VH-VL binders against Intron-encoded DNA endonuclease ai2b (ai2b). Designs and how they scored, part 16

Target 1, 262 residues: Intron-encoded DNA endonuclease ai2b (ai2b), of Dictyostelium discoideum (Social amoeba) (o21044)
Amino acid sequence: MRIQIEKDQLGWVAGLLDSCGNIMFSKTHVSGNIEIKLKLTDYECLENMKTKYGGAVKVSRTGTRYRLNHSEGLKKLLEDINGQIRIPVRVKKVKEVCEKNNIEIKYPDKELSLDTAWLSGFFDGVGSIVINQTTLENKKQLVLTFNQKNNQILIKIQRIVGGNFYINTNTQSGKYKYALYFTSKEEILQLYEYFKKYPSRAYKNKRIGLIPQYYELQTLMTSIHDNQLQETLWKKFMIQWDYKEIDEIQSGEILKQKGVIR
Short names: E, the ipSAE of ESMFold2; O, the ipSAE of OpenDDE; V2, 0.75 times the mean of E and O plus 0.25 times the DockQ between their complexes.

## First folded at step 6 (VH-VL)

Design s41 (from a1 with light chain H33Y; framework fv_teclistamab)
Fold by ESMFold2-Fast, scan of step 6:
Structure s41 (fold): chain C 262 residues (1-262), chain A 125 residues (1-125), chain B 108 residues (1-108)
Amino acid sequence: as target 1 above (262 residues)
Amino acid sequence: QLQLQESGPGLVKPSETLSLTCTVSGGSISSSSYYWGWIRQPPGKGLEWIGSIYYSGSTYYNPSLKSRVTISVDTSKNQFSLKLSSVTAADTAVYYCAREYDILTGSDYYGMDVWGQGTLVTVSS
Amino acid sequence: SYVLTQPPSVSVAPGQTARITCGGNNIGSKSVYWYQQPPGQAPVVVVYDDSDRPSGIPERFSGSNSGNTATLTISRVEAGDEAVYYCQVWDSSTDHYVFGGGTKLTVL
């Protein structure tokens, strides 16, 4: 059991690194260093990386960052993710840092598999899960999305889990150009089963856990004709869904307890 | 080459509003990678951050100055500006504008990597 | 309310190593930046993100940050290194940049 848990953790780490990790070289860090940047609410994810590999977790104006310069910890991380990195630009950098650390690089199977936690880690780095109010029919719609600047990996994800492509034509905001999005109840529930086996380790896992309740409530609305009751039930659900203020307060309190902030 | 240049009156009377503009040349202020900030330095003293602005208009202000400070951005002129109200002799300082990186907004973690040359503002009657 | 403490001055002979400290409660959890301000000039970043150097900054400049103390180390000090050095962090609890008081490096 513990072996499988460790294996799933390694797949998750590889997916997270593949989604938002950076590998850098400098005169002060000739063997390379690794960096992962996340929102402040995900500080605990990066603290877990620090616990396993060493390095440091820092906070900033817009979020938090994990940095690993320690050669022993870096080597352990490289060995743990070896054979699991898929994004071409990151494969190239992992190859280079492996060579500088005397590690033979391994490559993953060409096709993605749902028998690993890689997609969960990848989702934690670049995924989103939101509820939109549709203007056309005045209905709520659950949307799960994977975002990328290049569509190659999204095509591979689509092959195994489905979804539809969206191209963001507004590049002024610095947003990702490509998105693979899910609005189908059937597809989202299949993804939910994946996340039950390989959980998200980011705060968005709270929303993933609410997916069944969302669809139960949506189904109940078809049989409830009392508009006030419908509004009350949606309001109660949305309080759980819109956890931002509570999570930010909790995150701040946890960071103060850990001495990260005053 | 990116350059920042401060401009505005070098003398402001007590109780009035100090107004400065920073002109950005050799690059665009409408970049998602950067914030743009104001830092001051009273004669013979240290650096004090005043505030920062993003090209969207989002701001951060030093809590000690927040009630008196307004920073604005004009993307069409490639400029951002500082207004500091109700000035006193304690506001006499060299005022710098600077470009700022953040760990999530830039590819590099440079902090305040490009500075203007600074402009002295004296608060006196 | 977060405060960074620097010694007001440090003196070193040419060719020796200067160490400038920046004290702050749990500063090791923050990213530290170091600025060099030569007399009459605007500041220049010499170390960012605790220990990294911008392009063009000599290898003699290095940094560290752990616990309650960050340190800027300048090896093989040259007369041209005379300046006031400032440390700086972002304080996420109050959403503002905090500068240290500055340390005047004198090369005797």
Scores: ipSAE 0.113, ipTM 0.605, lowest interface PAE 4.7, mean pLDDT 84

Design s50 (framework fv_narsoplimab)
Fold by ESMFold2-Fast, scan of step 6:
Structure s50 (fold): chain C 262 residues (1-262), chain A 125 residues (1-125), chain B 106 residues (1-106)
Amino acid sequence: as target 1 above (262 residues)
Amino acid sequence: QVTLKESGPVLVKPTETLTLTCTVSGFSLSTSGMYVSWIRQPPGKALEWLAHIFSNDEKYYRTSLKSRLTISKDTSKNQVVLTMTNMDPVDTATYYCAREYDILTGSDYYGMDVWGQGTLVTVSS
Amino acid sequence: QPVLTQPPSLSVSPGQTASITCSGENIGSKSAYWYQQKPGQSPVLVMYDDSDRPSGIPERFSGSNSGNTATLTISGTQAMDEADYYCQAWDSSTYVFGGGTKLTVL
């Protein structure tokens, strides 16, 4: 069991780093360093990285940051993710940092697999899960997305799990241009089964856990004609769904207890 | 080119309310991840952070001055406004607005990377 | 209130290394930022997230942050580096600036 749990954690780490990991070199860190930035609610997620590899987890106004410099932990992390990185820009950087650390780079199978936690880690870095109110149909719609600047990896994900492409029209340079989105109950429930086996380790896991309840409630609504009762039931569900404020308060308390913030 | 410009300079009498406007160019205040901060610097003294506003209207204030400060934005005019009540001679300073960028994508710039020229606020009777 | 302490002044000769410290309890658990301010000018960001340089800042600027001390290091110091330097960190719900260090290049 421990062996499988460890393997799943490594796949998740690889996916997370592939989605939002930054690999850098400097005069101070000639052998390279790795950085991951996440929301404040994901402090414990990055603290687990620190526990395994060393490095530091820090809080800034903008969220939480994990950085791994000049340590045997960097080499261990490189060995642990070796053969699992897929995004071209990160493959290039992992190759460079492996060369500087005397590690022979390995490449993953061409086919993306749902038998690893890579997609879960990738989702934790760049994914979103939201409920939209549709004006056209006057109903709620659950939407799960993966966001990227280039669509190459999203095409590979689409081949195994489905979904549809959306091009984000925005005026902000550096924002993700492409999204692979899911609105189909069948596809979202298939993703839910994947996440049951390879859980999200980020705050998003709470919303993922609510997917079955969402569809049960949506089905129940088809048999209820009392508008007040419908509104009451949706309000109760949305209290659970809009967890972010509560989770941010909880994260703040944990950070105070750890002495990270005052 | 990205620029920020503070209104003023301003002469304020004790007990009056200060209102400063920061006009931004080259980016939109509705840009996700953008913060605009107000910082002041009394003559010959250190920088002191006062407040910031996020693109979603989330606001933070310096704790010791929170009851005196209000920050708001007008996206249509691309302006951020700082209001400070009950001015005192010790509030005499150069006031700056500065932008910060945060979308947690790992490729973004962080910190106060663009500052206004600053505006002198003198509180005198 | 949280306090970040900097030496008020530091003098170095051209070509020498200047190390400007910013001391605060557990500052190593927070991200540190550094600003350069020349007389009559607005501050300029020279270091963010402890050790990252903004575009346009020379490689001779480097940073570190651990324990109770963040440090801005300027190697091969030049006359153009003469300025006031301020550290900054986020603490709970507020930014805190250090008192500033006047770097003189003689």
Scores: ipSAE 0.020, ipTM 0.557, lowest interface PAE 8.1, mean pLDDT 81

Design s52 (framework fv_narsoplimab)
Fold by ESMFold2-Fast, scan of step 6:
Structure s52 (fold): chain C 262 residues (1-262), chain A 123 residues (1-123), chain B 106 residues (1-106)
Amino acid sequence: as target 1 above (262 residues)
Amino acid sequence: QVTLKESGPVLVKPTETLTLTCTVSGFSLSDAYMGVSWIRQPPGKALEWLAHIFSNDEKYYRTSLKSRLTISKDTSKNQVVLTMTNMDPVDTATYYCAREYDILTGYYGMDVWGQGTLVTVSS
Amino acid sequence: QPVLTQPPSLSVSPGQTASITCSGENLGDKSAYWYQQKPGQSPVLVMYDDSDRPSGIPERFSGSNSGNTATLTISGTQAMDEADYYCQAWDSSTYVFGGGTKLTVL
């Protein structure tokens, strides 16, 4: 039995797996295993996956990793996300692991929409939210992006929320070639309303919550002619925006206390 | 294609300072999630990690040698420099630089290594 | 200063399975990596994140990591697999290498 909260959680899980989930087969895991890698600040996000499905969460120097080797939990995860995976390479892998676990794969019945938590999970896996300093008009610019090696899913996202494509011409092996980015206040505020209904479960949620304050401050700046005051107000905002460094230090200390890292 | 090449080989006298340069090709030292480590191997002995520098300039050092080691990078020259002070005959080793490629949110390991350079410390 | 312990040597016949162990306190909570080094050559990454193979590494190589022990397993061992093998892990703020295992294929 799915209630709305459970349904939204499963949509978020499907989006996360679709964005950065890796499905592997080996001599020791013939029925397959699932892996998700995220930043260290997202350790508790992956611990929630472990609580629901089993598996293990490990910490490395560059981040945190969830692996699900437990056959019972793997089957539960597969059933929970079945019918919600959209990226062709992931669909192929989910089909293969479903076949090895005697589960009939299901495909989405409808096109991608903002009525599910899938885009929120997808953003948590491959999205970014940053503030850039521009030399044009000496102003700050808020940018949200979704990154992928192939542009197929990004075209579908563009159809529902807008945005512009960027091709990374300085791409190395293993790096994303395509980005769908948002700089328009109208489009970003529309995404903000989406995230209010289907929240990010990653550290990025703190920055998403600051979007309205960012635009309020940007508007206020047009009325301030004191450069020192403008600089001071932006510095105070950026302390909240750059929260990640403090959270990373605190997260590291907590994980050391819990014996996860040393 | 990706390559790393260490400077040298060099002969260093006891108490002198060692400076080694690693020149990289096929990637940028400013690339996100990329970094370079220095590792040494004395003749017939095990690999010993010395230092690492990330693209964001974050630096890590082997605890026992931290006071003697400095790692830096020059992105415009595609070079990583290791400096080690107060050299001793026990520091005689082949010194390697190696790329660490962190794909997405995980650590990928030291996937490409230089050829190594022999550093001999003798009077 | 964390320590990773490997057996100094291991001998197997061609076609047999070689299992090289790497032991460290709570190593299973960390990711293990494995490097192959042949005489006069630079090390080559053969296993990362406990059990993942880099491109070009034969399917004969597999890995595991649980509790205090990581294992590199080479099935159907061939003469070309004769080399020194080193495990490596990230521990707190440092990388640590094991002492190495000399695999001899006779």
Scores: ipSAE 0.006, ipTM 0.486, lowest interface PAE 11.3, mean pLDDT 81

Design s53 (framework fv_narsoplimab)
Fold by ESMFold2-Fast, scan of step 6:
Parts: C-alpha cells; structure tokens; sequence
Structure s53 (fold): chain C 262 residues (1-262), chain A 124 residues (1-124), chain B 106 residues (1-106)
C-alpha cells in the first residue's frame, strides 16, 4: 500500500518533469539544475517537491517556480525518475545530467499505459480543461487538451485514450504547434476514470472532479424548457467551475501567512 | 532582431492627456505569453511600472494610477498605445516601453528588451 | 515609494569586487532581476531569476538571493561597469524597482 503510493508519486513526478521540466547547466551549476514552472495556484504542489528534494520555490506575478540546484537532492530526483522519462528532448537532457552526476540512465521498459501516474503528471504540466461557449449556438462544450511542440508523445497518448489533433498555424515561440484534444463524452469519462486512480496534484483536479456533474447537468438541460432556469443552473455550476479565483485568493492568503508575499 | 520604439519626445500642458505609441518589430503582439509594458523614470529617480498588455488583450495597471491610465494594442500595426489623463508636472519623466515574454510557462517576469525611451515634459 | 532598498552609491577601485545589495521583506522567496543603466541610455538586463546571466553579460557578473537580501556581485570591476544598477521583483500586484545604486570605478 505504502509502496504503491510512493510509486504513484514517482510516476507523477516523472510525468510532470517530462512535460515542463527544464534541465540547465551553467558554470555555477556544473552538475546541472532542474526547473519547473507552474501557475500560482499550484504553489503547494511545488512545495511538496521542495520538501522531498530540497531546492527553492519562488513566487512571481502569475506563477511559481521550483528550482533544484543541490547535488544531493538532484541525485535523489534523478534516481526516482530514472527509467520513466519518455519525451526525446527530455530524455537527452536527463541523460546529460545523469552523466554529470555519475548515474547510468535507464529507459522505459514498457509502452506508455494508463497503469502509471505518468499521464497525470504530464497533464498537470501541459494539460488544460475548459468549457467553451459559442455565441452563435449558445452551446457549451467540455474540452480537455494536451499541448506539445512535437506530436510524437501525443500520438502515443492518442493510441491509448483517443482524441483528435489540432495543429496551430501560428508557429511563433510561446505557442505549442500540436494539441491533442478531447470533446467526446466517452473519451473524457475514460480519462476521468484514469484520474480517479491517479489524481492530478494541480488545481486542475477540482475541474476534473466536476466532469460527472457537467454531463449530468447537460442531460438535465434537455428536459428544461425555461431559459431563465437553464441560465440559473449553468450559473451555479460555473461558480464551482471557476473555483480558481477563490483558490487564488486563498493561495495568496496562505502565501502571506508563510511570508512568501506581502 | 527585436526592437521597441516610443513616439515623442512630447511636451504636455498640465491637465492635458498624454498619448504615447510603442512600435515593435521582430515579434508579434499576438504571441502567446507576450506582454508589452510601459515604465517611466522621473529625472534622477527610480524606475516605475505603469501598465502592461498581454497577447490576449488582458490589461494590467499600477493601482495608484489606474483611473488615469489606458493601454491598448493594434496587432496589425505592431503598436501598443498608452494614454494618461490629467497630466501634472510630477509626471515629467522618460517613458519606456519594454517586453516580457513567456509568462504563461510560469515565473519569467523580467523586461528583456527595452525601447530607447522618450522624454515627456509637463510644464510647471 | 520603492519597497526595495539599495545603497544610493558604491565606489570601488578597478579590479576590485563590487557587491550591490537589494533589501526587501522575504525577497529571497521572490525572483530578483537586475538592470544596468548608463547615462542617457535605456536599462539593460544583466541578471535574471536571482543568478542567471543573459547572453552577452560577462561571467564576472553573478547574483544571489536569500532571506531579505538579493545581491549583484561584479568581480574584477572595470571602468565600463560604471552605471546605475536597479533591482526588481514582483510584489503582490505590481513590479517593484529598487531606488538604484550608482557604481563608480575610480
């Protein structure tokens, strides 16, 4: 039990690092350093990394950054994720930092599957979950996405869970070229079952937990003929969906209590 | 090559409205994670952030000056415009536009490229 | 009202180490950034994320940030380093700049 909880944590860490981890070398950090950047609401998520590996968590305007420079903690992190990194660019960087720390790199021994927490960590780094509303149709649609510069890992994810590709025609830096998106109720509920077993550790988890309620409400709306009542019910749901504003206020209050911000 | 250039210099009378234009090149104002900011520096004093505009047209203002400031962008012209109402001699400063990039990936919040600056003088 | 406090001036001899401090409550939990400004010129970023140097900035520039003090250190100081130096951090809802330090190399 405890062993499995630890394995799930390590799989999640590997997925998070694989999705958005930046591995850098400098003259002051010749053994390498690892950086992870997330939204401000995910401060506690990165504090958990700091507690386990050391390093520092910094807060800025709309985000938070975890940086691990210390060789002992870095070696522990490398040992914990070794054999679980899948994205070629990240594999190359992990290999380089392993070599500088006298660690033999290992590669995944199994194909990507829903039997690990890797996809959950990956989603926390580059995933999104939103409700779109078209003004023309006045129609709501739940959309999950995974974003990447290269489509290779997204093709592997698609083989397991489905989804459709969107290619961003804006090739400028700052936007990912490829997105794997989900609008199908069947596929989204399959992902929901995955996240029940391997939860998101980011604030996105609150929205994931609302997926069943979204579909229940969508079904209920087909039996309601009163536009005012429909509007009221969606309004109540969207208060829960936009939880991030309340959590941002709470996160700010917690950070003030910890002296991280004024 | 990234460049930013402010309009001016400008002489403004007290109570009048200031309008400054920042013209950018080497990047698009619609690039995800892109902010263009206005920062001023009164003679011999520290830098003071005024406002910025995000690629999605979200706008942020220094709280103490919010009622006087308006920021907008025209992506087709590669321009960011700052308007400041009810000018006062204390608003005399060099005004800079500057870029912040990659804010959507987390905590990169520094001004990597700056314009040359433009002197705004408000008569006494 | 700048929240970040810097010494207004600092003088060093050529080849000496200059250490410019930036003091603010819990600045070590925030990222610090440093700008160099020479007379009649716009600011130039010389240090970001506490200790990272932009491309083109000499190795003799280094940075640290812990507790209530961020520090920009210039080793082997040269005449070309004469400038005003400003620290910057994010504070709740705004960007805050220090008052600036005039570095003189005599």
Amino acid sequence: as target 1 above (262 residues)
Amino acid sequence: QVTLKESGPVLVKPTETLTLTCTVSGFSLSTSGMYVSWIRQPPGKALEWLADIFSNDEKYYRTSLKSRLTISKDTSKNQVVLTMTNMDPVDTATYYCARIYDILTGSDYYFDYWGQGTLVTVSS
Amino acid sequence: QPVLTQPPSLSVSPGQTASITCSGENIGSKSAYWYQQKPGQSPVLVMYDDSDRPSGIPERFSGSNSGNTATLTISGTQAMDEADYYCQAWDSDTYVFGGGTKLTVL
Scores: ipSAE 0.011, ipTM 0.525, lowest interface PAE 8.9, mean pLDDT 82

Design s54 (framework fv_iratumumab; at its last look DockQ between E and O 0.01; V2 from the best seeds 0.00; counts 0 for: pae O 12.0 > 2, placed apart)
Fold by ESMFold2-Fast, scan of step 6:
Structure s54 (fold): chain C 262 residues (1-262), chain A 123 residues (1-123), chain B 107 residues (1-107)
Amino acid sequence: as target 1 above (262 residues)
Amino acid sequence: QVQLQQWGAGLLKPSETLSLTCAVYGGSFSGYYWSWIRQPPGKGLEWIGDIYYSGSTYYNPSLKSRVTISVDTSKNQFSLKLNSVTAADTAVYYCAREYDILTGSDYYGMDVWGQGSLVTVSS
Amino acid sequence: DIQMTQSPTSLSASVGDRVTITCRASQGISSYLTWYQQKPEKAPKSLIYDDSDLQSGVPSRFSGSGSGTDFTLTISSLQPEDFATYYCQQYDSYPYTFGQGTRLEIK
């Protein structure tokens, strides 16, 4: 049980690193450096990384950054994520840093598994969960999305959980060209069961927890023919859903009060 | 070391289903993605799709509506079915193994290929 | 889909010549490119992976270079066994795509 809890935590770290981590060498640190950038609301995730491995967390008004260049902490982190990194550019960098630190690199199975927290950590770095007002029939639509510059890892996710692709043909830089998105109730509820077992540690977890209520409300709406009542019930739900915006402002204010940011 | 052997239909009429099988010898079938590629006479290569040994597939969108790839792990083989064939499907069909960084290999792409199977679609 | 365009489509050369074949991707593919050699009636053989790394057993006269969208295969001193068709392939994104091929013929 405790072993499983530890492995779940490490799988999440590996997924997060794969989604938005950068592994690099600097002139001042021959052993290498690891960097992770997240939104300000996710400051606590990076502070927990600092507590376990050392390093530093820097905050600005627009985001937060974790950087690890400490030899002992770096080796511990590498050992913890060894065998769980999947994105080719990061696998190459992890191999280089492992060789410099005399650690034998390990590789995961090529296909993803829903019995690890890797996808949860990956979602926390590049995923989104939103409710869109559809232009057709003026209906609400729940959408989960994973974004990447290429589709290699997204196709691996599609193989195990489904979803559909959207390609942004207008992206000249190639940034976020591919999106794997989920709009099907069946697929989203399967992802919800995954997140129950391997929770998101980012702010997105609040919205994930609202998925069952969203579908309960959607079902209830089929029995309500009073437009004003429908509007009132959706308004109450959306207050909980938009909690993200309120928390983001509050998190910023709290961090300023604690002297963490200016 | 690893060898791929192919067999299946050679001559087909328009509208029929193409069926080819590829067997893996001399190495592990498990842990790899297995691909099908085709080459029309005198033309270039076209990737059809792949399958992981566990059964998950990805098909080239241009062929997705007509393609099925399946595995038989007990026999270390995988198969291609392409329905509703036309003369444009006349080609040499190859099976191949996909290799990537997660294997610990320094090779990426298709490293082991079958001998090829000529499929001709004509009346 | 990512389109791969090779140039030239055919090339005539003599033994000992330096031969250059180019491959252009319709979008950035980083270094995720493989070069293949195909002889008549044979399956393709991998020569170069990750745009510039030689496959085991491939002679050092073969080299690859490039990044992003423009890639080059060079044979520094052509040998009789090098007359074949050469293909590039990207593995940046699914579906995998190949160039149309370059036929290297005796001059």
Scores: ipSAE 0.607, ipTM 0.812, lowest interface PAE 1.8, mean pLDDT 84
Fold by OpenDDE, look of step 7:
Order: C-alpha cells, then sequence, then structure tokens
Structure s54 (fold): chain C 262 residues (1-262), chain A 123 residues (1-123), chain B 107 residues (1-107)
C-alpha cells in the first residue's frame, strides 16, 4: 500500500519521525543519520519514505528499518518536517541536524491540532487498532491506542481528540508506557473522519477502513436474536479484520515470497 | 518583557475555597500554557496544574478533586480555585508561564513567574 | 509520580568555590529537567532547561549535565549573588515534580 505523500500530508512524516524516529551523528555520518523502525507489516510505510527522500529500507524477520543519511535526501526531509516536530527530544535533534545542513530550524507556533497529518504519522508509529473480546458479555470492543514513554504528548493529544489513559507495564522488563486509548464510538468515529482526510499509511489503515462496518455490524446485532447467525456474521467480519490471520512470521514469509526479504 | 501579576485572598478558614487570579502583561497570552505552583513555608515546590490559553487543563492528581483552573482570554488572565482548604494548603502560591519549545522557543519550563501570594488557612 | 531527589540538602561554600548539586530521578526522564534558583521571599528563577541549556541572561559559570536519572548543576566559581536555594524539576511526565531543594549558604 503505497500512498503518495502530498504537500498537505507532510505532517505525516513529522508525526512518524516524532513517534519512532531516531536521529544520530557519527564519524561516518557527520551531517546526520535518520532512522525509523517499524513492524515488519509496515515496511511499505517506509518504502513511501524511500520513494520520496531516497535512503534505504531494510526488511528482516523481526522488523523493518528506514535509514537516510545522504545530504540531498536529508535536506529535503528536514525542509518538509521543519516546524512540525512536537516531541522536545526530537526537536533538539532536528535542530542539530538542521544546523549541520545549514537549514534554519522552525518551531510550531500553535497547539497540536487535527489540521495536519501529524497525528496520522504519530499513530502509524506508535498506534494500534484492535478488537477485544470481553469475557463478561461476549462483547467485541473496538479500541484505538497511542503508546508513549512519557505522557506529555499524549496529554496534548487527549486535549484535542479525547480518550482515556492507562499504564501499560511490561511484566518481563519492568518497563512501562503510557497509553491513550479510545473506546467511545463518538471519539473513534471522529478519528475515522480525521483519517479520511489524513490517511494512515501503515498496514493498520486496512482496519481503520473497517471502522464503519464494525459499528454497522454492532447495530445490526441488536436486531438479531439468533445467536448462531450473530456468531456467523462476526466471524465473517473478523476474517476481514485479521487479514487472513497474518502474524509477523507469516508476514515474513509473504515478504520472502514477494522477494522483499531474502 | 512579559510580567505576571497575581492577587487573591490571603487568609482563609478551613473548608473555604481558595481563589487566586494571575494577569499577563507585556506579552502574548495566546499560544502558551500557564501553571500554578505552591510552596508551603520553609518547604519545597509543588506543581498544581496548568491550562492552555484555549482552556484545556491538566491537574496534579493529588489535588485534582479540589482544583479548578480557568482562563479569561479577554483579560489575559487565568485563575485558580481550590475547594475545601485545610491547614495543609497554607503556602505561597505562584502563577507561571510554562514556556514551551512548541511555541517557537528553545526553552521548556516555567520561565516567567508571578510575585507569589501567601495563603494562610487557620481556624 | 516521578520522584526527584536532590543532594545535598544543604551545603556551605565560599566565594570562588566550585559547587556541585545533584538531582536524581526515580525513573528515566531523558533531558526534560530544569534547574531553578530561588532567593528568600522571591519566586524561583529558571537557570537551566533541557538538562544543559542555559536560560537567557544566566552567567556561564552555571552549567548542567546528566542523562537518564542523574543530573548535576555546577557553579564553576561561586559569586556572592549565587547563595540561594536551588531546585530541579522534571517535565518528562505529568504531574511535574520538583526536588526537595538545596540550600547554598555562605561558609
Amino acid sequence: as target 1 above (262 residues)
Amino acid sequence: QVQLQQWGAGLLKPSETLSLTCAVYGGSFSGYYWSWIRQPPGKGLEWIGDIYYSGSTYYNPSLKSRVTISVDTSKNQFSLKLNSVTAADTAVYYCAREYDILTGSDYYGMDVWGQGSLVTVSS
Amino acid sequence: DIQMTQSPTSLSASVGDRVTITCRASQGISSYLTWYQQKPEKAPKSLIYDDSDLQSGVPSRFSGSGSGTDFTLTISSLQPEDFATYYCQQYDSYPYTFGQGTRLEIK
């Protein structure tokens, strides 16, 4: 799924960089090196970056990585995202790389809003969309989530789109992340409308496109009294939702078949 | 140069409501977050909460149930209300500008402070 | 909440001395740390932001360093006007939290 990054969609690049980008300097790359790491299923997202700015995409069984360190591509990317970076740590690094490339750094002058593709890029980097089955009522609950190490940016997002907070603790590592999650139909449909204008460019965009069908099905279920029929309809929907139940390993195999991974 | 001037009642009885106001002079009110901080006598600083000029708020969970921060953009003012005060709420209260890098500056933190308001809660 | 612990709570020094104050966070806060100076009956004044960047107008004898959980404020050569209480503050996560303060007194 390759979607061209239009002029009004440049915020997506900034959001993606803010969410999962890394900017580093080395003896080899004195002008800067930008890296973006995503899940394997989102390799096309990085291919879009490569198409626009050049660089290299590495695909492995465990993930995908975009790297950009040549001068022409860096300058072009910096010009596109300048003034749109929202995470302070990233802003600092962008400033450094701008200086090294003789680009004047710009900062946002407005609070985060839904008027740019930034949130879409941010969602592609650290967001998720899933349907959870509740044990109590056998209810299928659609959930959209943003994940982050600190809650500062999530609070700012919450101020514009709503949602609720919880802490996601990794029991194995002891590390935790903040999560802003959405379960409200109203809020999720608002986000859907946002994504219509500023589409997700990751694999999860397929699920985003199914959001209306999810709620239509939910409504339909209230009028159906046959449990077997209800179950059948949900199964049919979930087949579409799960995209053939492809996990990371299966995705890797598919990519191998397509010649993307050797 | 941006200056903050704050005012409000300094002496309260238990269970009353603390009310303070902070006015911004010499600079833009819009585009910034504005914070309230307090400091008990001889003790450290505690962040109470902040508000964006458009009205979005975040409160310290320790005080959330009792705190309300509001903004009046027409007057370039923002206010603090703290309900059900006790002796533990006795402190110097400060308003401050939360100077965010996202406003086009390299700074992050509270760079401009009000003069402080002593609020004493006593029976 | 993130707890900020300063060390020492108080110290005595002479003019011209090199002074170091430490701030430790209960968890990693990246570079989201600010140092404040507070004089008696005055509001705090921002000195250093983003762990190492000097606020405009702050003398170069002040410097900040650190990463992760451990941060340091250094005054290379103490001046008479530097005797005050210093506070660190994290703004990595809400709610913002401060260290308990370090009182710097004349020896």
Scores: ipSAE 0.000, ipTM 0.500, lowest interface PAE 12.0, mean pLDDT 87
Fold by ESMFold2, look of step 7:
Structure s54 (fold): chain C 262 residues (1-262), chain A 123 residues (1-123), chain B 107 residues (1-107)
Amino acid sequence: as target 1 above (262 residues)
Amino acid sequence: QVQLQQWGAGLLKPSETLSLTCAVYGGSFSGYYWSWIRQPPGKGLEWIGDIYYSGSTYYNPSLKSRVTISVDTSKNQFSLKLNSVTAADTAVYYCAREYDILTGSDYYGMDVWGQGSLVTVSS
Amino acid sequence: DIQMTQSPTSLSASVGDRVTITCRASQGISSYLTWYQQKPEKAPKSLIYDDSDLQSGVPSRFSGSGSGTDFTLTISSLQPEDFATYYCQQYDSYPYTFGQGTRLEIK
């Protein structure tokens, strides 16, 4: 189902572009070419972009790509995101595209605000939410994460919502070097309230909706002494939670719909 | 620079199986689709199919019942088998690197090709 | 299958000429089109992807345009090395398909 991007949700577009957007120029696209690549299960994010701005969405067996290069759609997108791009490399590129389209660039406030959809769009590009099995106590732990190659924007996010940094010193693996992660119930529920107001448009929004149920189940487990009952209740919850299996099934449907597989 | 080198038997009789192998040198094998394309002498190009480095395949419906593409990730190689050949299968066969839309590079489409293998099916 | 039709089949031109080759798809393919150059006894070489984006190392005299179903390849000032056969290819939908080719010959 296609979900429209309304005026109060334009920050989502800016956040998505900040997280994973690419701005290019070519000899035939002198005014600019915007490209966004996501996981295949997040195809609907990019269809929302296509509905509002035009352009094209393509799928493959490993992902999906949005591209926008025609002048009318590009100008509309630039006007909608103006003053909301925060990543320095992308600010420089947006400035160049704005100049080529006769748009005066605007800059965002120094402090990030939770009264916009920007963080939700940023989460859709580089965020994750998972349940880990801890090794020390063999207990489950809910973890919400923002990933980045550089820590500048993660510091600004930390100032408004908390969280802890993780630094991956093995950068040769191709993974993000920095992560801002959340394991505190209080911090994750604060983010849940934000996502109620500014929903994720990615498939991971289904897991966000289950956050209260996760904590309700965790609380119930403190009063249950029957190991078999505990296991049964967690199994029922995890059937709804298993984003990985749902992600694989949804990917297959999209590929068949688009003629990539049969 | 990524280079593709291909080999296999070049002369077949009708009903035999065409078998070609392509090896990838000087670049990453992971994260790409690997394609087979053929070109009958003096004619245009026909896409046979591809395989993702992890083993997922798609075959041209015109050849689906006769074609198999496979990978050997330990050797950075992929191969083509075409069963029950006829004179109509006479062509130069190419292997090529096919970009996935998420693979970052300056090259898109089928930018790196093998040297070509002429396969002749006698009549 | 998406049929790709090129025009003309062959073309004679002189060094310095401006040349235009067209490619038409039997249904919309958005921008998912690549142009190839092929010289005798060699594999094709990608020139332009996504209908208009130049591959690295390709001279600026090559350009592509179009969208949907109608696409063009333009060479603004022919050089001696540009005499070859040119193919378009769509990658919107499997199976991927090629145009029949356009031979560009020296006059």
Scores: ipSAE 0.005, ipTM 0.497, lowest interface PAE 11.5, mean pLDDT 82
ESMFold2 (binder alone), look of step 7: mean pLDDT 89; pTM 0.925

